# VH-VL binders against NAD kinase (nadK): the designs that were tried, part 217

Target 1, 268 residues: NAD kinase (nadK), of Syntrophomonas wolfei subsp. wolfei (q0aze0)
Amino acid sequence: MKIILVNNRFKENTEKKAQEIAGQLSALNVEVIIDNGLDEPYAGTVDFIMVLGGDGTMLRAARRYGQRAIPVLGVNMGTVGFLSNIEINELAEYLPLILREEYSLEARMMLEVAVFQQQSLLTRVFCLNELLLRSNSPRMLSFALEISGQKLEPYRGDGLIVSTTTGSTAYSLSAGGPIADPQLDAFIVTPVASHIINKRPLVVSPEREISLHLLEEREAIIGIDGQIKMDFGAENRVLIKRAPHPLLMVNLKAKPFFTSIDRSLQRQ
Below, E stands for the ipSAE of ESMFold2; O stands for the ipSAE of OpenDDE; V2 stands for 0.75 times the mean of E and O plus 0.25 times the DockQ between their complexes.

## First folded at step 15 (VH-VL)

Design II4 (from CC10 with light chain L55Y; framework fv_ixekizumab; at its last look DockQ between E and O 0.82; V2 from the best seeds 0.76)
Fold by ESMFold2, look of step 15:
Structure II4 (fold): chain C 268 residues (1-268), chain A 122 residues (1-122), chain B 112 residues (1-112)
Amino acid sequence: as target 1 above (268 residues)
Amino acid sequence: QVQLVQSGAEVKKPGSSVKVSCKASGGTFSSYAIHWVRQAPGQGLEWMGGIIPILGRADYNQRFKGRVTITADESTSTAYMELSSLRSEDTAVYYCARGHTWKTSHGYFDYWGQGTLVTVSS
Amino acid sequence: DIVMTQTPLSLSVTPGQPASISCRSSQSLLRDIGLNYLHWYLQKPGQSPQLLIYYGSDRASGVPDRFSGSGSGTDFTLKISRVEAEDVGVYYCMQALQTPLTFGQGTKLEIK
């Protein structure tokens, strides 16, 4: 059996804890790959991913491995977010179930984001929470939103968020979007500071294609999960679709979404 | 309290196709592979293939090469097995079973459907 | 494909006496983590198969203590310490290490 341990090297306790857990797993003849973000993602086949840390570490794991159909377990090492399933001090109790594959899975929709210059594909990236289009200057943006070929009235404002239901509790919420049940598949399209045009958030079928482009020359940025940034200009267009595969989140311990929501949000 | 309920018996002509359904209840459908196993009269059990509903991916026994299609519909918690180009030797009871794990390998089958008799006769 | 071989193919047992069924795999079913991917089923007359033993030795829920599984790697044994009338049927071993999943030929158990 081969397991990836994903940690955040800028939180010192996670690096030492990853080494400790790797030792425990190696004693059980489990091959362990540690991913602290410095190297390229491990390319070989693996059976399981264990994320040591909070939601940000899970977002990186999802972008790196989410399209590979590998079960991913969130292990909390401090303040609990929305994407952790068990606490670090419970790991020994659950380890036999992990090795015996006696757990269930929850699917979490991901976005596929393709950025073009004219008609040429520049990059493709996957994300778990959201794509953000925003101005890279004090000036507002003027941009077009198309949904499955249907062109909406132009937007003017600071930007736009296209999120998953999982991302509904992240930036989309701060921008006025709804909290969505993460078991639903949907896009949530949330304007950023669009008071002038009085646009409301939209909830859109996951089967739609969403396209964005600027209507005038401005310097803008595409942000991915708040962790990756790309320049975006009038020569660019971005296409957003449901990713081919969901993130496969491991469920070892019941974590009801609705009864925990206030506690999880208080930590933001 | 997991239960698998299969569609009823079928009588088919050689060269035709059959599609058997398997409706799951009492548990989480998407987390577990659904397998198809057949048993010809007086013979043992033969694995035909399985599907991972959460991914929509199916794996097949090579012996049926291109004749078997396995699908799942998460909204109805139902798996399907279609066998084409039927021959008299395809006369068998067809079972669905749930594996304890999400993938088509490693699983033990803790729940079984009641079986569906398919008779291939001219 | 992994070939599974059961012996004997039929077994006639006096009530109250022990029974033993052997299952041999053409490849080891043991992974480095110490698990054997071998499972046992019973198909009672007119019924669907039901799980008896998983991972070589673990009893499924509701299976009496008189059933036990042992062995590792390529050689596995199912033992019934005291056969009862309700134990009649066909016993199958199955490997699940890799696809295609494969069964032994079956062992029919009857009461003498």
Scores: ipSAE 0.695, ipTM 0.867, lowest interface PAE 1.9, mean pLDDT 91
Fold by OpenDDE, look of step 15:
Structure II4 (fold): chain C 268 residues (1-268), chain A 122 residues (1-122), chain B 112 residues (1-112)
Amino acid sequence: as target 1 above (268 residues)
Amino acid sequence: QVQLVQSGAEVKKPGSSVKVSCKASGGTFSSYAIHWVRQAPGQGLEWMGGIIPILGRADYNQRFKGRVTITADESTSTAYMELSSLRSEDTAVYYCARGHTWKTSHGYFDYWGQGTLVTVSS
Amino acid sequence: DIVMTQTPLSLSVTPGQPASISCRSSQSLLRDIGLNYLHWYLQKPGQSPQLLIYYGSDRASGVPDRFSGSGSGTDFTLKISRVEAEDVGVYYCMQALQTPLTFGQGTKLEIK
């Protein structure tokens, strides 16, 4: 068995814990790859991904490995979030189940984000939470939104979020988007400070495609999961689709989403 | 408790197709692989294939040379096995079974359907 | 494909006497983590197969302790310490190391 431990190199405690866990796993004849984000994602085949840290680390892991249909377990290390399943002190208890692959999985839809320069693909990224288009200046953006070829009225505002249901409790929520059942596949299109009063978020079928481009030459950026940033201009287009593979989140311990959502949101 | 309930017996002509259903209840359908195993009269067990419902990915026994199609509908917690180009030797009881892992490999079958007799005769 | 070979193919046992069934695989079923992907099933007459032993030695729920599985790698054994009438049926070993999953030929256990 081969396992990737994903941690945050900027958090010393996760580094230390990763080494400790790696030692324990090695003693059980498990091959361990530690990914602290410094190097390129491990390209070899693996059986399991263990994410040590909070939601941010999970997001990074999802972007790096989510398309590979590998079980991903979030192990919380004292942070508050939605994406961890067990606590670090519970790992020993669940380790036998992990090794026997006796765990349930939750499929979380991811976004496939393609950014183009004219007709040329600049980059393709899979992400778990959201794509953000926002102004990089105090000026509002004017941009076009197309959904499955249907052209909506031009958007004017600070920006737009296209989020998964998983991401509904992230930036989309702060922007006034709805809270979505993470077991539901859908796009959530949430305006950011729209010029149109009461501009409503859209809940869009995962079967549709979403296209964005600027209608004016303005300084804008695209953000992915709040971690990746790239410049976006009038010559660029972004195409958003459902990723071909969901993130397979390991569910060792049942976590009722709706009964705990109020508590979780209050802690953020 | 987990139950797998299969569709009823089928009588088919050679060259036709049969589609057997397996409805799961009492558990999380998408979390475990569903397998299909058949048993010809008086013969042993033969694995036909399995599906990971959450991925919609199926693995097949290549001995069937592409005649088998396994699908799953998560909304109804039902797995399907379609066998095409039926032959007399395809006469068998077909079982669905739940794998105790999400994968089509490694796991054991902890729950079985009641079986579906498919008779292929001219 | 991994070939599973059971011996014997038939077994007649007096009630109260022990029984032993062997299962051999054409390649090792032992994974690096120390787990053998070998499972045993019992199919009683007129019934669907039922899980008996999994991962070589673990008894399924409800399985009497008179049943035991042993072995590692390529050689496995199912033992019944005291055969009872209810133990009549066909026993199958199955490898789940890799697809396609493959079964042994089955061992028919009868009561004398």
Scores: ipSAE 0.782, ipTM 0.890, lowest interface PAE 0.9, mean pLDDT 94
ESMFold2 (binder alone), look of step 15: mean pLDDT 92; pTM 0.953

Design II5 (from CC10 with light chain L55M; framework fv_ixekizumab; at its last look DockQ between E and O 0.88; V2 from the best seeds 0.00; counts 0 for: pae E 2.003 > 2)
Fold by OpenDDE, look of step 15:
Structure II5 (fold): chain C 268 residues (1-268), chain A 122 residues (1-122), chain B 112 residues (1-112)
Amino acid sequence: as target 1 above (268 residues)
Amino acid sequence: QVQLVQSGAEVKKPGSSVKVSCKASGGTFSSYAIHWVRQAPGQGLEWMGGIIPILGRADYNQRFKGRVTITADESTSTAYMELSSLRSEDTAVYYCARGHTWKTSHGYFDYWGQGTLVTVSS
Amino acid sequence: DIVMTQTPLSLSVTPGQPASISCRSSQSLLRDIGLNYLHWYLQKPGQSPQLLIYMGSDRASGVPDRFSGSGSGTDFTLKISRVEAEDVGVYYCMQALQTPLTFGQGTKLEIK
């Protein structure tokens, strides 16, 4: 058995814990790869991914490994978030189940984000939470939104968020988007400080495609999960689709989303 | 309690296709692989294939040479097995079973359907 | 494919006497982490198979303690300490180390 431990190299506690866990797993004849984000994602086949840390670490892990259809377990290390399933002090208890692969999985839709320069693909990224188009200046953006070939009226504002339902409790929420059931597959299109006061978020079928481009030359950026940033200009276009594979989140411990959502939101 | 309920018996002509359904209840459908196992009269058990519903990915016994198609509908918690180009030797009781793992491998079958008799005769 | 070989193929046992069924695999079913992906099923007459032993030695829920599984690697044994009338049926071992999953030929247990 081979397991990837994903941690945050900038958080010493997670790194130390990863090493400890790696030692324990090795003693059980489990091969361990530690991914602290410094190197490229491990390219070999693995059976399981443990994410040590908070939501941010999970997002990174999802972007790095989510396409591989590998179970991903969020192990919280004293942070508050939506994406961890067990606490670090519970890991020992659940380890036998992990090794025996006796756990439930929850499929979480991911985004496929393709950024183009004219007709040339610049980059393709899979992400768990959202794509953000935002002005990089005090001036509003004018941009075009197209959904499955349907051209909407031009958007004017600071930006736009295209989020998964998982991401609905992230930046989209702060921008006035709805809270979505994570078991639902959908896009949430949330305006950021729209020129139109009553511009409403859109809930869009995962079967549709979303396209964005600027209507004028302005300084803009694309943000992915709040961690990746790239410049975005008038010659660029972004295409957003449902990723071909969902993130397989491990559910060792039941976490009722709606009964705990108030608590989780208050803690953020 | 987990239950797997299969569709009723089928009588088919050689060269035709049959599609058997398996509806799961009492558990989390998407968290476990669904397998298909058949048993010819008086014979042993033969694994046909399995599907991971949340991925829609199926693995097949290559002995069937592509004649088997396994699908799953999460919305109805139903798995399907379609066998094409039926032959007399395909006459068997077909079972669906839940694998106690999300994978098609490593798991054991903790719950079985009641079986579906498929008779292939001219 | 992993070939599973059961012996004997048939067994006639007097009630109250022990029974033993062997299952051999063409390759080791032992994973590096110490798990044996060998499972036993019982198919009683006119019924669907039912899980008896999983992972080599773990008894399924509701299975009497007179049933036990042992072995590792390529050699496995199912034992019934005291055969009862209700134990009549065909016993199958199955490997789940890799696809395709494969079964033994089955062992028919009858009462004398």
Scores: ipSAE 0.787, ipTM 0.892, lowest interface PAE 0.8, mean pLDDT 94
Fold by ESMFold2, look of step 15:
Structure II5 (fold): chain C 268 residues (1-268), chain A 122 residues (1-122), chain B 112 residues (1-112)
Amino acid sequence: as target 1 above (268 residues)
Amino acid sequence: QVQLVQSGAEVKKPGSSVKVSCKASGGTFSSYAIHWVRQAPGQGLEWMGGIIPILGRADYNQRFKGRVTITADESTSTAYMELSSLRSEDTAVYYCARGHTWKTSHGYFDYWGQGTLVTVSS
Amino acid sequence: DIVMTQTPLSLSVTPGQPASISCRSSQSLLRDIGLNYLHWYLQKPGQSPQLLIYMGSDRASGVPDRFSGSGSGTDFTLKISRVEAEDVGVYYCMQALQTPLTFGQGTKLEIK
C-alpha cells in the first residue's frame, strides 16, 4: 500500500509531524511519499492521499492530485477550515479504517483552467476553489465574459471570480457571492467591485464553458485558489470548464455542512 | 438501513437483450461499488462485473465483456446491468450486491439484492 | 484469474457437531499491510447470499460466535463449532484481491 502525505514545509510543526506519521505508517508496511511542495508531484500509483494542515494545503493537494481519482483525507492540525475531516490527535483511532478502505467518499467539483496567448495554449491547471481575474494596477479592467459562446455585456471593475460550489465559502463569499451546497455542481460567477450596477453574481450549469478576455490593454492577473498567480493581458484569454474528475474527499467522521457554517467561517 | 431492490423476473428469446435494475436506498450510493453476480440453476456464483458510481467506471469479467454493460444513475441511486445476445446458457438468477468500499477490488459484499430470474427460451 | 478451490463440495453433519470447510487460492491473497482479501458467504435455501466472514477472519454483523474464519495467504478455513439447523445452505469463499472477483465452487452443508 502507498500513501502520499502532503504537508506545508513553511509550518515547522507540520514537517516534524509528517515524519512522525510516515514512521508510523512505515511500521505497518505502508510506503509513504512526502509531498512538501519542493518536488514535482509524485507520478506513480498510490492508494490514498493524506493532507496534514488547513484548507490551503488541501488546495495544493487538489491541484496536484485531484484528477487522479485518489481518495484524499484532510487532517486538521489546529486551524479549523472547510476541507478537513478528522483532527490530527484522532488519526491513530482512524488508521485501521484507512488501511481497510472502510470510509465513504464525497465528490467535489473542480475547475479546469486553460490560459492561451493568441491561439496557443500556455498552461492548463486545475483548482478546487476559484479562478480570480483581477487588475494589477489602480485602474479598472474592462473585460468580456462568454458563457458557451454567448457574449455578455462587458464588465468593468476590479475583476471577476469564477468558483466551484466548494469555493463559494472562500473569496467568492467575500465578494458577495452566495454560499452553495458543496454537493451541487455549478459555477458561481461573482464580480469584484463592479462599476456596472446591474452585474449580479451568476450561478451557471457545470456543462457550460466560460471564457474571459480583456477589452483594453491593462495589467491583470489570473489567480488560482489564492495560491498561483499568472500575468494576464490583452493577448490572452482563459477558458474554464468543469474538470474531468472531481476531488474524492474521504469521510471518516461526520461533519454536517449546514449546521457548522458559522463555526467554520468564524475560524477562517 | 441499506437496501437493494431489483427489477422483476424476465422471460426472453435467444438473441435478445435484458436490462436488470438495482435500486439502492440508505447510505451514500456514490461511495460504494455495485457488483453483479449470476447463478445458473443448481450452480455456483459468478462475478460479472461492477461499477464505481462516483467515477462512472465499470470493470468487467472478460468472460462476459462485449455482451455486458453496467451503468449507474446517481440521481435515482440505481445501477443497471444489460446482457445482450442472450443464449439459453444465460438462464440464471442475477444478483446485485454492494461492496463495502468505493472500488471494484478489495470489497466484501455486505448487502445483496433479492435476485432477478432471467429465463432464456424460445 | 485467481482460481478458488473449496473442499469438501458437500458435507452432512449431525446437529451439535463441528464442521470445517477449506478454501485455497491459486495465489496469495495477503497484502503486505497484513490484510487477506478472502470473504465467506452463506446462501440459505431460496435466499440471496449473505456475508459471514470478511478479511479471512472478521465476523460480519449479526453472525454468531460459532462461526470462525482462519488462515492466510493461500489457505483459509471456515469453521462452525456446533452446527445448527439454520446453518443449512451453500458456503462460498470469494477472493477480492483483484478483478475479476472469483468464488469457490461452493460447499453444500446438510443435516443428517
Scores: ipSAE 0.653, ipTM 0.842, lowest interface PAE 2.0, mean pLDDT 91
ESMFold2 (binder alone), look of step 15: mean pLDDT 92; pTM 0.952

Design II6 (from CC10 with light chain L55E; framework fv_ixekizumab; at its last look DockQ between E and O 0.88; V2 from the best seeds 0.00; counts 0 for: pae E 2.3 > 2)
Fold by OpenDDE, look of step 15:
Structure II6 (fold): chain C 268 residues (1-268), chain A 122 residues (1-122), chain B 112 residues (1-112)
Amino acid sequence: as target 1 above (268 residues)
Amino acid sequence: QVQLVQSGAEVKKPGSSVKVSCKASGGTFSSYAIHWVRQAPGQGLEWMGGIIPILGRADYNQRFKGRVTITADESTSTAYMELSSLRSEDTAVYYCARGHTWKTSHGYFDYWGQGTLVTVSS
Amino acid sequence: DIVMTQTPLSLSVTPGQPASISCRSSQSLLRDIGLNYLHWYLQKPGQSPQLLIYEGSDRASGVPDRFSGSGSGTDFTLKISRVEAEDVGVYYCMQALQTPLTFGQGTKLEIK
């Protein structure tokens, strides 16, 4: 068995723990790859991904490995979030189940984000939470939104969020988006400080495609999961689709989403 | 209690296709692989393939040369096995079974359907 | 494909006597984590197969302790310490190390 341990190199506690866990797993004849984000994602085949840390680390892991249909377990290390399943002190208890592959999975829809320069693809990224288009200046953006070829009225505002249901409790929530059932596949399109006061978030079928481009030359940026940033201009377009593969989140421990929403949100 | 309930017996002509269903209840459908195993009269068990419902990915026994299609509908907790270009030698009882893991490999079959007799005769 | 070979193919046993069935695989079913992906099933007459032993040696729920599985790698054995009338049926070993999953030929157990 081969496992990737994903940690945050900027958090010493997670790095140390990753090394400890790696040692333990090695003693059990499990091959371990530690991914602290410094190097390129491990390209070899693996059986399991263990994410040590909070939601941010999970997001990074999802972007790096989510398309590979590998079970991903979030192990919380003292932070509060939505994406961890067990606590670090519970790992020993659940380790036998992991090794025996006796766990349930939850599929979480991811976004496929393609950014173009004219007709040329600049980059393609898979992400778990959201794509953000936002102004990089005090000026409002004017941008076009198309959904499955349907052109909506131009948007004016600070920006726009296209989020998964998983991401509904992230930045989209702060921008006034709805909380969505993570078991539901959908896009949530949430305006950020729209010029139109009553501009409402859209819940969009995962079968549709979302396209964004600026209608005028302005300084803008694309943000992915709050971690990736790139410049976005009038010559750029972004196409958002459902990723071809969901993130397979491991459910070793039941975590009722709706009964824990208030608690989780209060802790953030 | 987990139960797998299969569709009823089928009588088919050679060259036709048959689609057998397997409805799961009493458990989490998407968390377990569903397998199909057949047994010709008086013969042993033969694995046909399996599906990971959560991925919609199926693995097949290549001995069937692409005649088998396994699908799953998570909304109804039902797996399907379609066998095309039926031959007399395809006459068998077809079983669905649940793997104890989400994968098509490594797992054992902890629950079985009651079987579906498919008779292929001219 | 991994070939599974059972011996014997048929077995007639007097009630109360022990029985032993061998299953050999064409390649090792032992994984690095120490698990053998070898499982035993019993198909009683007119019934669907049922899980008997999994991962070489673990009894499935409800399986009497007179059943035991042993072995590792390529050689496995199913033993019944005291055969009872209800043990009549066909026993199959199955490898699940890799697809395609493959079964042994089956061993028919009858009562004398």
Scores: ipSAE 0.601, ipTM 0.841, lowest interface PAE 1.1, mean pLDDT 93
Fold by ESMFold2, look of step 15:
Structure II6 (fold): chain C 268 residues (1-268), chain A 122 residues (1-122), chain B 112 residues (1-112)
Amino acid sequence: as target 1 above (268 residues)
Amino acid sequence: QVQLVQSGAEVKKPGSSVKVSCKASGGTFSSYAIHWVRQAPGQGLEWMGGIIPILGRADYNQRFKGRVTITADESTSTAYMELSSLRSEDTAVYYCARGHTWKTSHGYFDYWGQGTLVTVSS
Amino acid sequence: DIVMTQTPLSLSVTPGQPASISCRSSQSLLRDIGLNYLHWYLQKPGQSPQLLIYEGSDRASGVPDRFSGSGSGTDFTLKISRVEAEDVGVYYCMQALQTPLTFGQGTKLEIK
């Protein structure tokens, strides 16, 4: 058996704990690959991914590994968010179930983001929470939003968020978007500081194709899960689709979304 | 309690196709692989393939790959097995079964459907 | 493909006496984490198969403790300490280490 152990060495003292857990797993003949963010993603086949830390560390794991159809377990190390399942002090209790593959899975929709320069593909990335288009200068943006070829009236403001339902409690919420049940598949499209007062957040079928481009020359950026930044200008456009594979989140312990929502928001 | 209910018996001619359904109830459908096992009269059990519903991805026994298609519909908690180019040797009872784990390997089958008799006569 | 071989293929047992069924695989079913991917099923006359023993030795829910599984790697044994009339049927071992999943030929148990 081979697992990836994902941590962030500068948050919640996860580095020491990751080494401890790797040692315990190795004693059980489990091959462990530690991904602390410094190296390229491991390219080989693995059976399981264990994420030590908060929602941010899970977002990186999802971007790196989410399209590989590998079970991912969130292990909380202090700050309870929306994406952890068990606490670090419970890991020993649940380890036999992990090794026997006795757990259930929950699918979480991801975004596939393709960025073009004119007609040439520059990059394709995947994300769990959201894409943010925002101004990179004091001036507002004028931009076009198309949904499955339907051109909406132009947007004017600081930017736009295209979020999954999982991302509904992240930047989209701060910009006025709804909290969504993460078991729904949908896009949530939330304007950021719109100068057009009738631009409301939209909830959009996951079957739709969403595109964005600037209507005038401005410095802008595309942000991915609040962790990846790409320059974006009038020569660019971005296409957003539902990713081919959902993130497969492991359920070992019940974590009811609705009864825990206020507690989880206070800890983000 | 988990229950698997299969579609009814069928009589088919050689060269045709059959599609058997398996509806799951009483548990989480998406987290567990659904397997198809057949048993010819008086003979043993033969694994045909299985599907991982949360991924929509099937694995097949190569003895049947060109002839078997396994699918799942999460919205109805139903798996399907379609066997094409039927021969008289395909006369058998076809079972669906649920694995205890999400993938098609490593699983033991803790729940079985009642079986669907498919008779191919010519 | 992993070949599973059961012996005997047929077994007649006086009620109250023990029975033993052997299952041999063409390659080890023991994974490096210490688990054997070998499972046992009973198919009673006219019924669907039902799980008896999983992972070589663990009893499925509701299975009487007179059934036991043992062995590791390539050689596995199912034992019934006292055969009862309800134990009549065909016993199958199955490997689940890798696809295609494969069954033994079956062992028919009858009461003498």
Scores: ipSAE 0.594, ipTM 0.829, lowest interface PAE 2.3, mean pLDDT 91
ESMFold2 (binder alone), look of step 15: mean pLDDT 92; pTM 0.953

